# VHH binders against HTH-type transcriptional repressor CarH (carH): the designs that were tried, part 10

Target 1, 299 residues: HTH-type transcriptional repressor CarH (carH), of Myxococcus xanthus (q50900)
Amino acid sequence: MAERTYRINIAAELAGVRVELIRAWERRYGVLTPRRTPAGYRAYTDRDVAVLKQLKRLTDEGVAISEAAKLLPQLMEGLEAEVAGRGASQDARPHAETWRESMLAATQAYDQPRVSDVLDEVLAALPPLKAFDEVLAPLLCDVGERWESGTLTVAQEHLVSQMVRARLVSLLHAAPLGRHRHGVLACFPEEEHEMGLLGAALRLRHLGVRVTLLGQRVPAEDLGRAVLALRPDFVGLSTVASRSAEDFEDTLTRLRQALPRGLPVWVGGAAARSHQAVCERLAVHVFQGEEDWDRLAGT

## First folded at step 16 (VHH)

Design n2 (from m2 with S110H)
Fold by ESMFold2, fold request of step 18:
Structure n2 (fold): chain B 299 residues (1-299), chain A 121 residues (1-121)
Amino acid sequence: as target 1 above (299 residues)
Amino acid sequence: QLQLVESGGGLVQPGGSLRLSCAASGFTFSNYAMSWVRQPHGKGLEYIADISDKSGKTYYSDSVKGRFTISRDNAKNTLYLQMNSLKPEDTAMYYCARDKYYWYRGGMDHKGQGTQVTVSS
């Protein structure tokens, strides 16, 4: 990008306008023409934020939004002249490694605003699945491994992971709603690590699958009740933390018993791959790679 | 063009050792986690091990833990699998794979053509 862009929630914060109102103004009056980034969300430029600020100012002064929209072309003409008088091409699009290095440095310094800025830049520059695959997920894994080795603190890990989680939730809200095949996604009962689940949900949504996302720490019996009510086409489970084969088998046995026989059950994550033989004995599918997305999606 | 070229397979007796190599090209090797997977004849793919791009953190399947060692040399764009104490059950086509972070850590998006390992008797 030649200039900074912002997601709708950031544009809303900068302009002092509720997200709902921004969407209504776009839809009803055509006052903004935000483009979709490669990441798949609306990209609001500094110009778009300026438009929102002008609309907020005028509506706060009592001008009807329909009238404020009529004034925009002339107001924006003056704004464009102002911007042209000052250099605007100061942004560069870094490689994925550069973004990850910037994130790590900001994390080490506990610099939450900088973490936020880099995340927004990534999501403005890349499609959501590419942003997740090339930057967000590798970063989370790197930070998690550094925490485990003691080179980052828990606080540093949490600072990054909670910021990335917030962005993933926003991407899920913006993702297409599925209209076919229904998956229920949850973490293993004692699994706290949600990022893998959110990434899987995002990808399934982009494949057209309807996803009911239950999150972390869902007890097996409660999952069974949800599945009985929802009658999905499959269940997808995330299991990341290392477990002994015995603990994994005990937990997966309880999960399998709580779910209808014949309902496809998939497990993903490092722990699932490590204990593949247990999954086979319990007639549970282990996620191995890209080919399996089509099997899950029924394509 | 993305390429993963495995080598080092062959026939070995039970209890023996082999070292597999995978030459990577067409992508920035040091930015990706890498894995080994295998496919016994007539069976599905079985995960063996993976290694992170930077820290060198490794994970292993239950079936090989303690016997196999995954490693990488980012300067040579090469992934390795040292296989010790080989068993007839280890007979399979072995594939080098580039990992994506599906479900956080795991799941390949590309694998090579493979190298056959046969452990007889």
Scores: ipSAE 0.663, ipTM 0.871, lowest interface PAE 1.5, mean pLDDT 84
Fold by OpenDDE, fold request of step 18:
Order: C-alpha cells, then sequence, then structure tokens
Structure n2 (fold): chain B 299 residues (1-299), chain A 121 residues (1-121)
C-alpha cells in the first residue's frame, strides 16, 4: 500500500507549524527530508508530521530549534510508536473539507486541472475508502444539492462528476479481486446516479467480495439474464433519485420478479431508504449502515 | 469518543406531538449528515429522516412525511425531530444516527442508545 503523504500545507496544518517555518527547519537543520512528487512537490508522511509536531512541542517549551534538532534522533523511537498509534486516529475530516472546498471552487471556475490536482492530493493522502467516504462522496452530494438549488450548472456538475468517476474506476481497478463471495451490482433501470454503486463496489472489493458491476440504468430483464449466467451470491441495487412510492414499488417488483427466487437482493441509496416499507414487502434487504457491509460480504 | 445521546421520548396520546433531541459529541457535528431511525419492538430498524450537512436539505421516509420534521443546530451540536400527529404505529425506540455516504446517501455508521416513544390512548 502506498504510504500516505501530505503536501506541505496539509502537513503544516496537521503539525500546527507554519509552512515557512517547516521550510526553514528543513533548510537550516535538516530535520526532515521529505520525498518529492513527480511534479517536484514535497510529500510528507505521517512520520514527518510527527517529527514536526515534536519539534513544535520542544520549541514551544523553549528549546532552541538547533537543540531540538539534535534531540530528534533520541525522540524518534518514541515518535515511531506515536506515529503508529496516531496515524490511525488522525481525523482527516478538516482536511477533507478543505479539499472539497478547493474542488468546488475550481469547479465553479471551470478549472478542471485544479480539480484534478486536488483529487491527486486526496488520493495520495488517504486510503481509497477513506477518500471516498470523507471527500469524494460528500463532494458529489454537495455538487448535486447545489445543482438542484441552481447554484451550479449542469456543465459544472458534469465537470467534477466525470473526474471523480474516473478516479473511482481507477480505485476499483486497483482494489483486491475478491474470491470468497460474488455480488452483482447495478443501478435501478432508470437510475443515472452511479456513484453510490461505485462506492459500494469499492468497499465490497476491499472486503474480499468479487463484484460484477453493471452500472447505470440496467433493465430488469437484462439483470435477470446476467444473474442467471453469473449465479452470484447476492444482487446489490442502487436507487438514489427520488420517485413516488408507487413507481418505486412497480420498479422493484419488476426487478424482484426478474431475479431467481431465494437470491438475496439488497437495495441501497436515498430512494431505498425512503421507501423501506416497500422493500420489506417484497422481501428485499435495505442497506442501513455499517453492519450491513459485513452481511453483504458474508463475514 | 463519539457520542450520540437522545432525549425527549415518552408517552403520548394519538394525535399528540413530541420533540426529540440528540446531543452529539466527539466529532465535528457540522461536517456530518445526520438521521433519525427507529425500531419498533420485535421489528427491524426503520429509517425516518435525514438532514444534509451541507445544504441542510431534509429527506423523509414515506411513513412520516408531512408529520415529522428533522432539523439541526450546529452551534449546539444538536439534532432534533419534531413529531406531530403521532400514531400508535410510531411507537418505537428512536435513535439519532450519524450518516456516511454509503450508497451515496443511504447509510449510517453510528447510532445512539435511543429514547423510547410510546403512542397510546
Amino acid sequence: as target 1 above (299 residues)
Amino acid sequence: QLQLVESGGGLVQPGGSLRLSCAASGFTFSNYAMSWVRQPHGKGLEYIADISDKSGKTYYSDSVKGRFTISRDNAKNTLYLQMNSLKPEDTAMYYCARDKYYWYRGGMDHKGQGTQVTVSS
């Protein structure tokens, strides 16, 4: 797994140290030797951030930076333990917000290269699932809501959505193949929002599930044929767009009828959530939360 | 530590009203969508409503639409559920939940201990 890295601004924020000071410390005392990205930018690890925090602490305590730098090797053993412990607990949420804001601003400005750069930074800094949960999905949700409110145009929505989709597809490609359980994932026949489905696929892959992804607007009959051919352990359906309870029931009935009896069918998304009673009547499982991932994975 | 603490439950007559509150702590409340779910005795969890962390847009299940209102006060780290026109079928343990964007906008990662709501004549 690629080691998580941060750009200097993020590292600065995490460590509570000004960027200029980080640069000065590196230059004057050689306390850090961050890796460089292919583009030439500094990439700081969690260990680097821990070092910065330690230096800050010492200097705040009145230790001269030159002396703090000399003490660093002695502190490194403790720092490694701390990094191992804290790396797992650092809430990336504040940074996630910054990334989302940056991408949103870039989107509003039709600055696709900037969106791309920020995405690259996110994916370099966060594991795939965390990137999705904390940055990508929230961003798209925000974009969607803004579009609905008229503050973003269709073009702006498309600009960022396409880019995020591409990254998700790449993450899926890089994800474990899965061997123990097989799920077929599809959107409802009229559902065009596939990001939820892609996120689900990504998570299931990381849980060791083999996933056949059929994508958007999959007709019920076609899904049935695919499932007969593939004989998966379960079917997962995404439904996000709002619709009437009647329309939802009609569609889900058609889907259930097209699928083999006894095959577990799961539905997820905002529409599924809102029409839970319909799902229950049709003996379809509604995804509700964290515990259902294990249920889907069969673990 | 992440905590969600529900309050405001109780016994109410059919047609009555009740307001639930949820105090959130241990995370940045304003950065998360929040939801209410309920569990009737002997039944599974049922989604009620959710509210966006960005726009504040609200969404509801078919069973409560027009009767319940979800709201939030980010300054107080508090989620609310105003329940009007209560029915016996609304009797359940009510939970405040933190949402994640599972299936885009369809899942929670944590819920509180719950507060009991009983609607009975």
Scores: ipSAE 0.891, ipTM 0.954, lowest interface PAE 0.5, mean pLDDT 91
Fold by ESMFold2, fold request of step 18:
Structure n2 (fold): chain B 299 residues (1-299), chain A 121 residues (1-121)
Amino acid sequence: as target 1 above (299 residues)
Amino acid sequence: QLQLVESGGGLVQPGGSLRLSCAASGFTFSNYAMSWVRQPHGKGLEYIADISDKSGKTYYSDSVKGRFTISRDNAKNTLYLQMNSLKPEDTAMYYCARDKYYWYRGGMDHKGQGTQVTVSS
């Protein structure tokens, strides 16, 4: 795997050491031998940054730099053993790509503790909707597609999706309560993919909508009874798994017939977009993009 | 900042072909699913196709499946739509769009200015 490298100004920032001091330490004590890029700049690895951090710590504690350099071999031996025990090189800056890459590598290795650790980092670092939009949802889609193509096993997919589901449910419980409009959210009958529905619920809650979440595989007749009792302002339905146009139309017809004529019905997910003409014939709104959130929320 | 610039539209006879391109900038292209949508004159937006960021998984609307092919080149930050067996009903403004993962998969957050495709004699 290509090792991440940094230019000297970034390495300085990561280690908390002035650029001039890094150069002095390199020159006088030989504690680093950074390679050069094709453009001629010094490239610092994660190991180089770890060396700088150790030197910074020791000199901040009053150890002379000459003595700190003598201690490095033993300190770095211990740190390299700890890093190897943790797996991949640690990136000091949090961002969505790094978290997604770490999650995928952990998933491929069946490393549930590492998946859990990365999820906790993401949720500690980002607000809920940003965490979902930038990390959790893209990861779930990537893992699901790799499972469908055979590059991940069912066990690998389940390992990560179950952990993400647990965190998403927790985010839903902590989300703001709705003050206006009431939406009833369910998956299509026979639809087992619930993660899209949970994400939509989270988003609507943050827009101030009261959400009654019915979950997966809700029969059309049961949805109709729930809607009669609840009298919501709209119904939102998730449909992800591929369906023929005929099967989609049959199912949506039963759903529409079970619901009050004037009640707005929205469908979201890949199957909904693929069968947009069917939705239009049945007077069902298809979720197309960001602007539709305001229409759902009544703003 | 974020820009999606479509090109390759024009006038073509029924049964003909066109290839649309979309140059993307201002975001990490390889981290987003991308889609094509169109708007026929006097009608709303119609979803055409989308393609995942890494695996290349594609989806198509019923109206174009088998005739259109979506593809991407992450090294060039470019999205493509190969349109074959064009019909007069395909006449529309075609937009490149960046997808968010709303409802698990789908839902755009940005679209370009569009490129006109006209299918007629």
Scores: ipSAE 0.716, ipTM 0.889, lowest interface PAE 1.3, mean pLDDT 85
Fold by ESMFold2, look of step 17:
Structure n2 (fold): chain B 299 residues (1-299), chain A 121 residues (1-121)
Amino acid sequence: as target 1 above (299 residues)
Amino acid sequence: QLQLVESGGGLVQPGGSLRLSCAASGFTFSNYAMSWVRQPHGKGLEYIADISDKSGKTYYSDSVKGRFTISRDNAKNTLYLQMNSLKPEDTAMYYCARDKYYWYRGGMDHKGQGTQVTVSS
């Protein structure tokens, strides 16, 4: 099995420690011994990231770095022994399904500290897009559907969604700005559900697209004004909440009319797929799958 | 290796019924939303229905709502599409697809090879 490794800038992001501080800790206190790649970059393992996280936590609590380095071996021994003693494979981090189940159980128990701990584990183990695709988005959808069916309360749904939203906003802030093709992203005028839009923005920025993110509840007239000023290459719209075909068509008609003819307009989300014929009549592209990311990004 | 194998297509009279099945392997079926899409001859892909991985919540395109029912059996790694009141315009190649949670709730990342449904008058 191959060990997963990271370059220093990714390790820094995962651990919440600035690159220059990682370098200083390595040189002055000997707390890490990462190997070098043939290209000369340091390769940081999952264990190295865990070490950095512990050092960050202790120094944030006011422990001098020299003292934190002394404590580190016993802290890491304890963590490793706990994992081994619970029967976890010494070669494995939790699967995406295990993380989702842990977060759901913590949500059911209103255990916000535990939700936070699991989120930190996920983001330490996976790159941002994989974390979103394999854990965060499926969890949010599952929790939202359980809330709609009555098997979770609104308080339980909000507890996890607010924590995930905070992490997603942080991931978006850290994502590349993008210099290729410009997209304006907004929710439908009455759409409150922003997680799909934020996920699309994150993915597009990682594909090199410049994204202007307008967020929730953007009226059609205001979107039109923004598009005239920004002159984007496309508009991407999120429409998740269930709508009748009539309501969807009325809203999309107003949006299409507010936007320049010839400007590509894409819609994503469950409502868009349900009302595909309406989108086709209005010359609006419906997002259907993975291959559409390349079309949307212009590659 | 990931595989999605559709079956149950065939020739049927207008007003008839068919049940499509999709056998999934090579991934944890219960962790993914699944969908059916179709492609009429010479046309693009048309979304039909999808079903969530855990709750069983379903969505349908306007063109099939009330006539088709999507379902899944996670213990058997199988997706189903019950098609009732079939019309000639339902004639198409039908594909089983695995969904990612793009835009919160949908967007396929893998599609099977398809099964032909022909509704003749």
Scores: ipSAE 0.730, ipTM 0.887, lowest interface PAE 1.2, mean pLDDT 85

Design n2 (from m2 with S110H)
Fold by ESMFold2, last read:
Structure n2 (fold): chain B 299 residues (1-299), chain A 121 residues (1-121)
Amino acid sequence: as target 1 above (299 residues)
Amino acid sequence: QLQLVESGGGLVQPGGSLRLSCAASGFTFSNYAMSWVRQPHGKGLEYIADISDKSGKTYYSDSVKGRFTISRDNAKNTLYLQMNSLKPEDTAMYYCARDKYYWYRGGMDHKGQGTQVTVSS
């Protein structure tokens, strides 16, 4: 288990204290010593949140903050004993649900600064793949489904998806360049959903694979030309939007025909799994789960 | 530890019905999309259906759409598969799986031990 930490806006929400007040208390009275993440941002622990709650309680009761700070060591001794007992009786859990709930609430309120702050906390607290797997990808899927059902508007969906997309691109830019096996990744023709492709690219890079990322809307003929020039070890294709079996087969046939016969072709995404028999008939691999990452990476 | 335990398999006549259950433990069930996959004897895994963690959005493979219904009860940490109009081609080991949103809404990270479904006269 990883020890939970919070960025300042989440700690503020948990403790019921405004962010600016937390910073003022830190600066002026030295009541908190938050740790730094590898990215250099302040990280607040459960203990720090408990300190903030005690300061809020005392100041709400009329105690001057300077006096509350003097009382804090003794009060925290008892609370730390309680928290340690509670922590010893349950596994520390990732803060994934809390982060996702905070981002969703901020999205519903059109609060872009809050979405940004929570995203920064997630990326400061977790390694890139864990942040993507536990927070970013589930959130994007949830938001997309809420938009499709009418529970979120297009503007709300775009507000969060645009910011998450920018962070994913930044993570890809910072990911190690692979030096073994070369994959060319693209979406199906007419496929607009790039988030699944970006996630696959990120993971393959962390497995040491060199990835050429072509993005969305790549026509089959153009993909074929790129593959002939690049001579990759495989092609990975993302297909998310629902398609009839006939449309899927027509499209995949054109893609297969545009690619060298012996070149491994993988498809991932909801449409790929739905049409697995078509993929099998065309000698195209369907991504089924985590065990397939090693097959793609050649390990 | 994470556990997925399937039950409800058995022998059934063509045209019959079965209901599979999957008891989940060791993780926060309501935070994960879940799926059913199957493996016919001597063949690879075949995706059957999946269901999102919150909204209940479902997807189905071509081979089962209209005959099978995936559902979940987050309060009971249980995933279900209602299988109607069963055919001999549905004979397989059926697995409950937890999804990790690989390639957007797809790709399992854990699979149970399975429950056998056999459809024959």
Scores: ipSAE 0.681, ipTM 0.874, lowest interface PAE 1.5, mean pLDDT 85
Fold by OpenDDE, last read:
Structure n2 (fold): chain B 299 residues (1-299), chain A 121 residues (1-121)
Amino acid sequence: as target 1 above (299 residues)
Amino acid sequence: QLQLVESGGGLVQPGGSLRLSCAASGFTFSNYAMSWVRQPHGKGLEYIADISDKSGKTYYSDSVKGRFTISRDNAKNTLYLQMNSLKPEDTAMYYCARDKYYWYRGGMDHKGQGTQVTVSS
């Protein structure tokens, strides 16, 4: 996959550094040598953005930029070693577990500010998809299971779920818009669990897919009208809540009938995988794993 | 390196039982939901069952519900699948898989090399 690059304005925004300052740092201290696009524009990598963030941190701490520039290689080696060492089996797992435990404890105590603080820490420390996969989704799953078992109240579940949702929506807004392939994403007509759908949307956006997100409880007929208007390359449906095979088949049949013939339909979620045979009979694709993201993205 | 190694497959008669094991290594086993999937010859992958890393709650496909039981031993880094009342339709390569929260709880990121289960008279 081509390394993701940013224009200087975006890099500046991501790093919290003014464009003029970036240019000055490059010119005076040679701290960055961004590649240029064929059109001659600077293309900044995630690494470049990380460098800018580090320089900003040091200068904010009162370190002269000339000195910060000298320290940068050592800091980056440490960061890369930490990232490479973290890319080795050093399971960022301990931190993920700690974050989840902290948020769970805060949730149990109805401490919204603490939940918010931990979320901010997670999102500062991890890329969006990693944050979702390792921290947010597992947390919500745990919260859901605890609610089902009666160890958490509805209020507690709602408290943390709404906060996580808000963060995910923010991440989606910040994600690339996508240019090539277009997918319409929706929950089943009676599905209220939106987190799976949001996670899917986030991942697809990062894969360069344009996503129209319709959200939870989308009626089949309305989905059909939307798809006729938008003419997407595919439809993705989320179904999480358990139901009988018969009910699932009835619902999916209605959905398939409301959509244009020949349009690829994908279904993901716990209910989808549990009723895979029904999906196959209706010529609907069931999401199974990592390789299906590439299939959805058309790559 | 992440490894999932399945064992316990073999030939069994209809109505028989078999217990599969999966030895996991190269990652913190207890932090991941795990699943079993299978692939009949000439067909696609089929989800069988999964077990939560948090609560240990288990979930099953329609095709195996009431007959198969998924379980785990975190101390041994091992996943199990107890298969009872086996049918010829259960003949497949069986894979242990590590789950991720794709579509919340609907996907895997790695599977093992598999163990063959054949149900035949």
Scores: ipSAE 0.893, ipTM 0.954, lowest interface PAE 0.5, mean pLDDT 91

